# Ledger of designs, part 34: VHH binders against Manganese-dependent ADP-ribose/CDP-alcohol diphosphatase

Target 1, 321 residues: Manganese-dependent ADP-ribose/CDP-alcohol diphosphatase, of Oryza sativa subsp. japonica (Rice) (q8h5f8)
Amino acid sequence: MMAVTNGVIHASSREPLFSFGVIADVQYADIPDGRSFLGVPRYYRHSISVLQRAVSTWNKQHNIKFSINFGDIIDGYCPKDKSLWAVQKVLDEFEKFDGPTYHMFGNHCLYNLPRGKLVSLLKMPTDSDRAYYDFSPCPEYRFVVLDAYDFSALGWPRDHPVTAEAMKFLEEKNPNSDKNSPDGLVGVDRRFVMFNGGVGKEQLSWLNDVLQDASARRQNVILCSHLPMDPGSASFAALMWNYDEVMAIVRQYKCVKACFAGHDHKGGHSVDSHGVHHRTLEAALECPPGTSAFGHIEVYPDKLLLVGSDKMADTEMCFEP
Key: E = the ipSAE of ESMFold2; O = the ipSAE of OpenDDE; V2 = 0.75 times the mean of E and O plus 0.25 times the DockQ between their complexes.

## First folded at step 17 (VHH; framework vhh_7nfr_2)

Design j6 (from k4 with Y109H; at its last look DockQ between E and O 0.81; V2 from the best seeds 0.64)
Fold by OpenDDE, look of step 17:
Structure j6 (fold): chain B 321 residues (1-321), chain A 123 residues (1-123)
Amino acid sequence: as target 1 above (321 residues)
Amino acid sequence: QVQLQESGGGLVQPGGSLRLSCAASGFTFSSYAMGWVRQAPGEGREWVSSISGSGGSTYYADSVKGRFTIARDNVKNTLYLLMDSLKSDDTAVYYCAKAGTYYDSSGTHFDYWGQGTQVTVSS
């Protein structure tokens, strides 16, 4: 009776195709620490140290190909006359990373500076004033960065048509005098607040084209947005206005494997009904001194592995066959 | 100019009750979330409670939950804190606070405070 020792072929720890750094919601400001009216501590000055530790850690690993910032580099309460300085200070820290950083802006960025200025400062790889783009670090993968405030009351001139349309939309969807309040709104409708936004029609069309091309090329796609796009991955009040429209496009393609977001500082993770992973990243802003919230993601043909620091939770995201 | 004026503090025995008021002026009261923060001697400021602009949502620190009630009268531009079952640990200066305008998923911070009212719980 020969005991067939089923040699558990220890699947040789396949070397990742590549890795990339992730951080969200630094929200730096040269102001004293504070608390939200929900009692959540905010460490405005310390947040830049979190970024510094992130960059240092990424550089030491020598296998981080690029990094992605998921928005809100500075806080809305940054003094307006210091906004440019604060933005540059944070960007200077990103530049210490031994690789490119891909940026997106959040609502706090838009509280401080005009959209066009931010696109320039953040060096978004776009051929226009657009704040959405895609890139491929290798033939097998494509990253898509969305502008979640394309349709928003933030970041556009007051007299801009988009602003008017967004305000009208908010008036219809949110009956409160304070459009930043989700009071009275139920479930996912709580997302209809002024500090959120959505993806415009042109960008939706663009997204569809990109995903179609990616699919044709047999690429895996990672979607990046400041705003979460799945109710299971974030609080309802943090969701993109038209996450359902975005996901309706995404669901048509099997190539999208994961969506990453910021904005909801507590973070979260879900897998939707189509097997797409949604990971909302923990905020650097809410890290007390000595603690951090950043990570890197190891990319494999069949999974993503998020390795987090301190307050950022590790997450394995296996692709559905 | 934003003005917040607290009142209603005083000396109370353990188990007693107090009602704090905050008169607000210089801004559209109903458009802003409001809250209470307290500071005990030698301690930092502690968040106590918050209420949305409409009054539809209320939030409490765990230390006061079930004992304190935050309320507002938007017609009178007044914020209230009903404090029941007071404990010695509730001794502090209580500040009325106005929420700011830069929101995210965790809300906004307080950007203006009153002068405070002293609450002392002692036998």
Scores: ipSAE 0.576, ipTM 0.827, lowest interface PAE 0.8, mean pLDDT 94
Fold by ESMFold2, look of step 17:
Structure j6 (fold): chain B 321 residues (1-321), chain A 123 residues (1-123)
Amino acid sequence: as target 1 above (321 residues)
Amino acid sequence: QVQLQESGGGLVQPGGSLRLSCAASGFTFSSYAMGWVRQAPGEGREWVSSISGSGGSTYYADSVKGRFTIARDNVKNTLYLLMDSLKSDDTAVYYCAKAGTYYDSSGTHFDYWGQGTQVTVSS
């Protein structure tokens, strides 16, 4: 007769293990509302009100253990002499939340301030200018925050080797004089535009080590990145340059259950061929006054439940633990 | 240093046609998306049409789609708007606009405008 060791699995519909808040693409700037050249309205000043509403909502719920900011906290059109002030203004709102906030930066952050300054201001838990890290909010889960601009033409000094290599890469992949234009590029190749970026070799090696450790510990892993990594969850022009290399590492392990991103302001959701959920979060910037785009994610042993506001759609993401 | 100079506006009867031109200088024309924005009396500026740096992609507001055609000549550094089937609601000052460089998935913002040219559609 053998004693049966019972694994404790919380019921998927009763109480979550924990919950966390999410918001993306605030893109605050103290400038008049505008439109992109695609005709998309932009509400630069109202976006901080969306964040204020998010923080207030998370605090009133009392069960939100932390929040994640999916990058682009200020807009590239923020006046350069106001960049630091605007970042601090947005960070002051995040600091009103009754828990820690984990940050990442996106292209609009990098239009405003150098990488080293951003890592410091956002209090990223790293030892240097490295903007990728991991943490465990409970024994069962590991969160991984990627730096999607590690390999990019943005946020590095003009004479930096990464800038030179990224520009060479774009010259090979994108025939346009305007490297922000995907004209003539087909399918996922449309991602090869200057406003995107990718994960560097050292970060790929680090990711493999983190996933190996998490797998050995039987943890479920959630990846977080500014840039989406699945064509089913985002427009092709919004994808990370080397999403295929990142996902090749991810798919060596069973521990990764979901990838969350921002950047593609319309949002999206897909399940890839290996069962990994990809959820791209709707942008705060594009909320008309009085509307919101934020949410919280209830974490269960066998699913994630995104409870969104207004423009951010509710999403159930089931998986095998 | 950026200079955008519109021409070709005027008075036209409903159903008529006009061609607007915009001479551009002070920047590498082919490296930037361009567009047309209009403003009717007492209203804010309304986006009309945009074209990519190469000219390969064009975009139109629903109110003008099928009637207006945007084009560019990267040799002459000139932007055009061909307006057909004009309606009274098309009456506005039309501005040539240059896109900036701070892109995201929704494109980028215009960062310079010309002085504008008046289009008036009246019986």
Scores: ipSAE 0.579, ipTM 0.816, lowest interface PAE 1.7, mean pLDDT 91
ESMFold2 (binder alone), look of step 17: mean pLDDT 82; pTM 0.833

## First folded at step 18 (VHH; framework vhh_7nfr_2)

Design i1 (from j1 with S50A; at its last look DockQ between E and O 0.39; V2 from the best seeds 0.00; counts 0 for: pae O 3.3 > 2)
Fold by OpenDDE, look of step 18:
Structure i1 (fold): chain B 321 residues (1-321), chain A 123 residues (1-123)
Amino acid sequence: as target 1 above (321 residues)
Amino acid sequence: QVQLQESGGGLVQPGGSLRLSCAASGFTFSSYGMGWVRQAPGEGREWVSAISGSGGSTYYADSVKGRFTIARDNVKNTLYLLMDSLKSDDTAVYYCAKAGEYYDSSGTYFDYWGQGTQVTVSS
């Protein structure tokens, strides 16, 4: 029984073009430890230490160009009167990184603060109040960060048109009285819960334009979202509402090489029918004291190499020719 | 302040039955899902059963399906766990738990727990 040690064969003598740090679902709160519905322990206070270790590790490596936070820096159980303080506390830790951090928010962030406030606090590199953006750390690569809650019942004012539309959508898709419950829903339909969201029409159009431009420039694209966009990479209940629409756009282009996400906590990896890698990151929140879940990704012309810490699995993602 | 108080635990023989109760106060009981979690000595806490706020939906761990029944009385603010056909492996401290307000991909998580009641199944 050959123990396939998924040994990341570091064999390629080639230096990466660049590397970047990754962390997801810190979900810090100054509250006692808890458990998920499935009994998975959650370490709300310790999670900030995971971030601290991440930053320290990244700084020591000296070759991490930037980092990406895949959302949910604060937990929904954070007392409301402490939300700003807790968010700032986590952000202060990110600021200790010797490079820029690119942020996105998750549902737990939106439980704590309005969408607009989060966009500001997280200092997203946008020219507008939108929470989606792109950047290129080098000419060969473009990163696209999606707002997975652009179309959602979270973070928008109660009287906002998006809220109304999202609630209507949920009413149609989820018959449960509790719209956070996936009970009775089957397969990928389990994604139709209130704690998820989707990409709005305007953002979809934007995504298409960005990918078209990237393709024209012969760039490789890495897509980033809080919510996973492939059923093979996460639990069905964790999926983006309209992951199929997003992927329909993605499939039109060969430039997208990988999609990274958080939200599901368990981690996962898949390759879709078009050869796009989907990697859902393990949550920092679920790390007991002394353990960590963060990583860095080495970027090559033909592959990505995720090097994980204790609970984050190493993953090699080779591009299809 | 949220308070959860378990009762009904004890020593029983294999194949025996117990009924656990949990008295809840300090929150609108019917507005929250409730559940039972158990912890055996030297092991982590294991989810056992859950029930929706209205009582319309019930959930069970595979290990207790067909043997345990969760119920609630929203008038009495009481959660119940009927345990039949008890096994030695059911020996644990059983905790009553309140569902949290927020959800994520793993579903709801419990934010308050009782002190627990000891269940011992032994010949």
Scores: ipSAE 0.035, ipTM 0.503, lowest interface PAE 3.3, mean pLDDT 92
Fold by ESMFold2, look of step 18:
Structure i1 (fold): chain B 321 residues (1-321), chain A 123 residues (1-123)
Amino acid sequence: as target 1 above (321 residues)
Amino acid sequence: QVQLQESGGGLVQPGGSLRLSCAASGFTFSSYGMGWVRQAPGEGREWVSAISGSGGSTYYADSVKGRFTIARDNVKNTLYLLMDSLKSDDTAVYYCAKAGEYYDSSGTYFDYWGQGTQVTVSS
């Protein structure tokens, strides 16, 4: 091969189609640092500094077209009379980013505020009370944001039909009096805990329609969810209740190349049997002062490259277009 | 109202043993994980051990693993900590703690604490 003039493909040129920022599980609260029930250190106040560094970094980088927040922007232990203040404090930091931020619910958001308030505050690009949507940042790519708490014991009023059905489901699947405990459950059945959730029937039908349309347009699809959807990329207790139903729809098409999630704070990466990458993002909450967990993803026709900070590992995700 | 009352602390020599108890009331005991947290003079609270609501899963800080055993009796609504091979740096006030309701994949925060019981390891 030889170097030639502009307009002719040569071996030395390659750049991403676009890039986007990612951050997960900020879980800000103005409470003392501590350890979780499992002894994991948590840095509730420092997590907003991690977000500030993320936004500053994204604003300096070329071609960061948008960012995605993978949920849980405030912690469930935020004092309830401070929930609105804490959410607004975190959102004010996101608003400093020089592009749009796409948000999703996590369980910690839902511990703090009603769903209707959250849809409005997070400025989700939806025409209803639905907390799931899709968008295309360029002709070649479609992004799908799932509501992983659509069917859940969380985020609905105590007397709501969804709450009743979810509690009945948990009673059938989880033998423990403590429905947040996976004790006695084996393998992926450990996901049947109260702090998780799933995708409802209407959302599954919507997902099928979106993937059918994306496939017809020959788009590559990226799925985004608070809850992980592959047991190779997360602990069993972190999985979405009906990840199998979501992935069964995905399996009907070739357009989905990657699924990104939060929720499992240690992160993970796997490639499933259909070649789909699953990347669970490391949590900002668990960053000791002075460290970070955020990144950006460079998008290419045949791969995604996650460039992480500190605790968020770099990840190359190659696929067939 | 959640009530947690610790007992069983005292003065022991290095290498000695103690058994702490925590009587719990005001909530459905078996529906919540429980734990032990300690605070040495001039320091913050340090996580020691936790046990699931059923008692089927137990967790320990590296500093106490192999020396301390957590247990619960869901009939008597009592949490225990058996402490063996005590060292001077185990000296602290030990608090019984109740897990809260706001879980994630790394667990939850402890939302209620007892008054504590003093453990002193000294020659």
Scores: ipSAE 0.574, ipTM 0.803, lowest interface PAE 1.6, mean pLDDT 91
ESMFold2 (binder alone), look of step 18: mean pLDDT 81; pTM 0.815

Design i2 (from i1 with Y109H; at its last fold request DockQ between E and O 0.80; V2 from the best seeds 0.67)
Fold by OpenDDE, look of step 18:
Structure i2 (fold): chain B 321 residues (1-321), chain A 123 residues (1-123)
Amino acid sequence: as target 1 above (321 residues)
Amino acid sequence: QVQLQESGGGLVQPGGSLRLSCAASGFTFSSYGMGWVRQAPGEGREWVSAISGSGGSTYYADSVKGRFTIARDNVKNTLYLLMDSLKSDDTAVYYCAKAGEYYDSSGTHFDYWGQGTQVTVSS
């Protein structure tokens, strides 16, 4: 019985600067309910109802300025001939939100459709075919959305150089015949599985530039990724391949306050040695009928407050002075 | 075509033992995780156990932990479930299941199932 410490969210008398909605791992598919390899129930059809409730709640209850989807809107087991339909169905639900939604994709999205198509369908605010971007909802804050599969064996053409490099990397790091198996791997090395990915060199350079600029402008930065970037916030098998490289850049700047991720359906929270909060969101997919996993985050100058629904835990994230 | 055929079920007394087998064909057996699921009359399917492709990792439901042992022979393309100290609550149809190819942090979906074998534990 994990004691859900109902952290008394002390309603600070102060109004937030703004609030934004969060949801992760909807993984919709028109298929019967099932269980994962590890025995976790999956509700593929019901997951869209979780999204519908999220949108409804965001529209009715709070001044939610925007929302962020942390990837995996459809499941890999969506029939391939229905992939586009399923994606559009989920996106249509997001469109009912009274504000913009910022999207990223996960591995399940990439199982269904190629990267370029997803970038287009998800209408990422990029000037190129890249799947990483930044935006500022106000002068005080900048959001950075990473492509966690920039370096991966997923979503790229089979003959693409990135695919070859990623497969070579996996061959070196994971000795298993099944590259999706972390068997024999120990600790954080369990992250070296095919269903994960990493941030490429160009994107790392871009991230550095963005953080440098944000620092110069005295902005707080919130980092968003499908894949978690701290071992304390998720299972080791769910971590980004090169989370250490990303965090090495992040650590150079005091402006990054928190990192949010999906992919690890159980959710988690940690504070790293530099005071950066890492919050991995609970999956909408694993919500039985009548229950939900979504939230909104209230943004303050000195903290973030995640207010969760049924299966999403409330989390207060106070910034280090 | 993927085929899974269970065998070894039967009637046993409480405290007895059974060994289930699943013959697999139509795919590279060693490349996929396998598992057992059971369904009691009037109940939903219950996850029982899983084993990685290499056999290096095994997982058990709390209800069977310490009593059941999952194993595989990758040369024979066969999955096993050794069931000891059987209880009346273990009565169910037991299904062999193949792991799919689409993974996330909680594993993969089972994408194929056998026809099942009946296990009845009764005095």
Scores: ipSAE 0.774, ipTM 0.902, lowest interface PAE 0.6, mean pLDDT 95
Fold by ESMFold2, look of step 18:
Structure i2 (fold): chain B 321 residues (1-321), chain A 123 residues (1-123)
Amino acid sequence: as target 1 above (321 residues)
Amino acid sequence: QVQLQESGGGLVQPGGSLRLSCAASGFTFSSYGMGWVRQAPGEGREWVSAISGSGGSTYYADSVKGRFTIARDNVKNTLYLLMDSLKSDDTAVYYCAKAGEYYDSSGTHFDYWGQGTQVTVSS
C-alpha cells in the first residue's frame, strides 16, 4: 500500500522523496569458501553474485537515485597479484547500475591497494586524494561519506607519519603483542585494534563545517562510514577508534538523523541517547549461495525505511524533521 | 619459513581422551591467533577451535564445546588441543593452523597449516 515494491505500485498518502541502494562488505576474492578464525562461514566467490542481484533489483525499481557501497569490495586474502583485477571485476558490476554509486573503502580494500589508487579507481567525487566528501541528492538532504581509516595503521606507507602515530596510539591503548586482538580490553575499549581506524583532525574540522552549512540550509543529514559509531549498533570491537569525537560534533547540531555503516558483518540497529539512528549493514560476504544481503532505503521527510533482502533486515527509522 | 608440526594423535576408545600438540616455528608465535581444523574421510575441512595470540580468548565449534579445550604455551611456542569424551564422529585428521594478518570483525583467514595428525575413535 505505501511503497513501490519490485514493479508493483501501491499508491499511498505519501511517496518517498527518493530512494537509494545499499550494499556492504562484498569482500570478493577468487578463492575457496571457508570459515574465519572465529568460525564464521565465508562465501568469497558468491559475494559478487549478491552484488549482481542488487544491481539488477535496483535497475528494476523506479526512484532509485543512487547507490552507496559501504566498503570492503574485495577481501584481504585476494592474491596480491590479482588485487587490481578483482577490484575492477567488482567495479564492473557496480557500473551496470543505471545511476551513480558512491564508494568508500574499508580495511580489506586497504590490504589490497594503495589509498591513492583506490580513490581514483572508485571515482570518488573529490578534488584530491581525500577519501571523504559530501553531496546533496535533493535540497532537503545532505549525505556525508567519512574516511574511517584517515587515522589508522592501515593504508598509509610503512614510514608515513600517520602510520607511526597510529602504532603509538595502539601501543598505548592495546596491551597485546597481537594488535588485532582485543584481549584484556573491556567495553568499548575493545575497539582499539589494528584493523579499525578513525577520523583525523582535518576531517573532523571539515565535518563540523559541513554540518554547520547543512544546519543553516535546514537539511537532514545522513552520515555514512565504513566503521560503526554507536556501541548499540555493533560489537565493541567493530567501533571506530574515535567515534566519540565524531558524535560530539554531530550532537552540536540537530541536522544528523542517521548514521549508516558496514564492517560488523552481523549488522545492527540502535537509536543513541540523542535520537540519532545507527544502522550497521549486514555483509554480502557471509551470504550462503542463493541468498542476499542488500537493500534500498526510501527517504521521507520524517523517516527512512530500509527495505532489505534475505539477511539484511527491514528497518524503520523515524525522526523529527 | 612458517612450520607447524602436529603430534599426539592415535587410536582411542569412545569416551577416551587425547592431547594434541603443535610445535610452531618461523614466526613470532605470540603475535598470532592459532586454531585447529579437522577433516573426516571424504569430507571438507571443519573448523574446530581457535585461540587468540595471548591465549585470553578461546572459541569452539558447537560439536566440540564442553569436551575440547584449546590452549597455548607462548614460551614453548606450542599449541594444544585437549580432547575429552571422544566420540566416533571425532575421527579425523586434525590440522594446526596459523591466523593470518588481514582481519575484520569476523576474524581472519588461516594462512598456514600443518601436515595433520590422525585421531581415530574406534566403534
Scores: ipSAE 0.603, ipTM 0.824, lowest interface PAE 1.4, mean pLDDT 91
ESMFold2 (binder alone), look of step 18: mean pLDDT 80; pTM 0.812
ESMFold2, fold request of step 19: ipSAE 0.520, 0.531, 0.502; ipTM 0.794, 0.793, 0.781
ESMFold2 (binder alone), fold request of step 19: mean pLDDT 81, 81, 81; pTM 0.818, 0.814, 0.815
OpenDDE, fold request of step 19: ipSAE 0.661, 0.722, 0.698; ipTM 0.858, 0.881, 0.870

Design i3 (from j1 with Y109H; at its last look DockQ between E and O 0.15; V2 from the best seeds 0.00; counts 0 for: pae O 7.9 > 2, placed apart)
Fold by ESMFold2, look of step 18:
Structure i3 (fold): chain B 321 residues (1-321), chain A 123 residues (1-123)
Amino acid sequence: as target 1 above (321 residues)
Amino acid sequence: QVQLQESGGGLVQPGGSLRLSCAASGFTFSSYGMGWVRQAPGEGREWVSSISGSGGSTYYADSVKGRFTIARDNVKNTLYLLMDSLKSDDTAVYYCAKAGEYYDSSGTHFDYWGQGTQVTVSS
């Protein structure tokens, strides 16, 4: 018998078109475990073990065509003279996967190394120091990796025009002396903190061109970003600064089916007002020893199935193709 | 140089109260979150409480919630921990701690702490 959910009959394929691995916020550092300012346990050394289990699991499945790293591979408290070593240590583990890995960076990467160095080390398929790109693993699907720190106070030189504009933006939006504090900000305005960022104007124009092309080719599009873009899928303080501008472009097209993100370590899932799924992935950093947070996504013509480990929840994301 | 100096510890009976103070200097106090961590003999450091730079947000470990109150005076550059209903399990060295700069959605690491003040809850 066909399944009925919320009055909608869903016909699912027995076989996915392809599958891909996902992991977020490894935040490795060779420092003792601790708790965050909010009391959340952090397992800096164990996080690379979570990645090792992810790679081993993906390799055993044989059907994982590629993996996506959702950023923050090393923690900001990694000693700065060890930043390159720690990044390479984490990348060596990704390289054990029997397929390509598509990378992005997050704020913790940018605390450690300059943007241009990260683009090079992560082998992002760009010819600049901006970290956004797209690829098609099959004719039916296009993946878009956004640079969520394109407009940000992080990752650019201190005298760079972007840094100046971002600091001016924060001064106008966040009255706190501590720009990392959302104290006193309400609702989605809590996102206006220094550890977040946004998509710049050139990237917005590029995104529109990519979605227009994907729509003309009748492709389904999956967006990937370090920062979440829907208030229903993340804490307000974790949202991309200009998620509304990105989503305004997305909503002009029917091709985008899902947005995946990291950054908000507890994870989340929502469906926005236009039917786009938003899935924020649970962090590897916060896994107690012996536990995991990684998964793989089975891609179908009419849905995505996230099969998670331990802390990463299974998630079904149905859509109209 | 960041300097944090705790005071107000001592010996107290179970059920008693203490107020810890932490004098801060060498940084713009109101620009940083602050917290208290404690360490009992033979244990690692345990987070107790945190407070935002403005003082508008406070956070507590489950073991102290309802009994301890964190507060700050941004004019005097002083952090406080008001401890009520003290138990023998509260016996520890209490450290004043300064939040660091490398944030994410679950906060940041503490990057400086003082030498601590001993709290002993005994018979």
Scores: ipSAE 0.569, ipTM 0.804, lowest interface PAE 1.5, mean pLDDT 91
Fold by OpenDDE, look of step 18:
Structure i3 (fold): chain B 321 residues (1-321), chain A 123 residues (1-123)
Amino acid sequence: as target 1 above (321 residues)
Amino acid sequence: QVQLQESGGGLVQPGGSLRLSCAASGFTFSSYGMGWVRQAPGEGREWVSSISGSGGSTYYADSVKGRFTIARDNVKNTLYLLMDSLKSDDTAVYYCAKAGEYYDSSGTHFDYWGQGTQVTVSS
């Protein structure tokens, strides 16, 4: 009986600079409970209760400055005629949080609504119709939210150039008739499926500029994406198409401390060769009644501390000197 | 081209049984998981059951567990759904669907679906 030593998160005597809430893959739908193909239970109606508990908990803590939603607030099984209603219902719950929520969308969101509509509904803090942005809650930190479906076959009009390019890309990378199937693909190549996406060239350039500026300002950077960007932190089939290009940019800068993602549902954590932490969050959708998967992250000058609820694992992320 | 054709639907009384079939073509049938999805009037699509490519693993929604049995014949390229103890709530169009290893059952994916077969359970 190996005593799972509940790693006593030694409450460092130091107060965090700030804290922020995290939740991923709520995937709400007003439909009966189901299961994934692999038999994992999914609780579509209950997932909104997980969000409600998250918001309630964050509000009670009084030290949560903001929250981040890591995408997929509604499920693809949501009836199309109820998509707007369902999205609004979930967003109304987020609005009960005593602070701002920063949103991104996932593939299930894009199954329900067009990209432009989601950008609007989610009130992304962008100066355009872009779905990527950055913000600084304090001078010492910058958050970067990526659009992981910037280059994708999802959410764009059928006749949009990005759609055509993405489909061509998938045809080259995935020989299956069903482009959602990773069958036959090996290793990290399993990421080349239609329900994933990548970061486009313009966004990559933008990312570089943001990181350069952050470095010049001596800021720590936290990168946020719906899709994971490290093979050690998630299933291969859940990875961003061009995670390697994103990380190639990231590796040029020491300012990036951690990357957070959703999409994979199971949760995961890795540290890459450059000391960047990758944390894939557990899904709220897969929480049975009475259980939760959300957390908050305490931010320090030298580490991040994720404090999770029932199904979300605590994680300490110490920065490399 | 992937083709899926459902058959076997019909009208049955509560407590009755039906057997649905799905003829598959245009792909290596045994290499892919398969499943059944249903859609009731005015409702979204609901996942019912899935079976692995080899047939060694089966999965069921809680709503049908113990009543429905999914099976496949890889020689005949045919998927089956045996439905016992049918209830009024089982009334729906039933669709045969091709699944991948990481099948995310949204019903809105670019997955291949049949045209569906109507199942009506009524007294």
Scores: ipSAE 0.016, ipTM 0.340, lowest interface PAE 7.9, mean pLDDT 91
ESMFold2 (binder alone), look of step 18: mean pLDDT 82; pTM 0.833

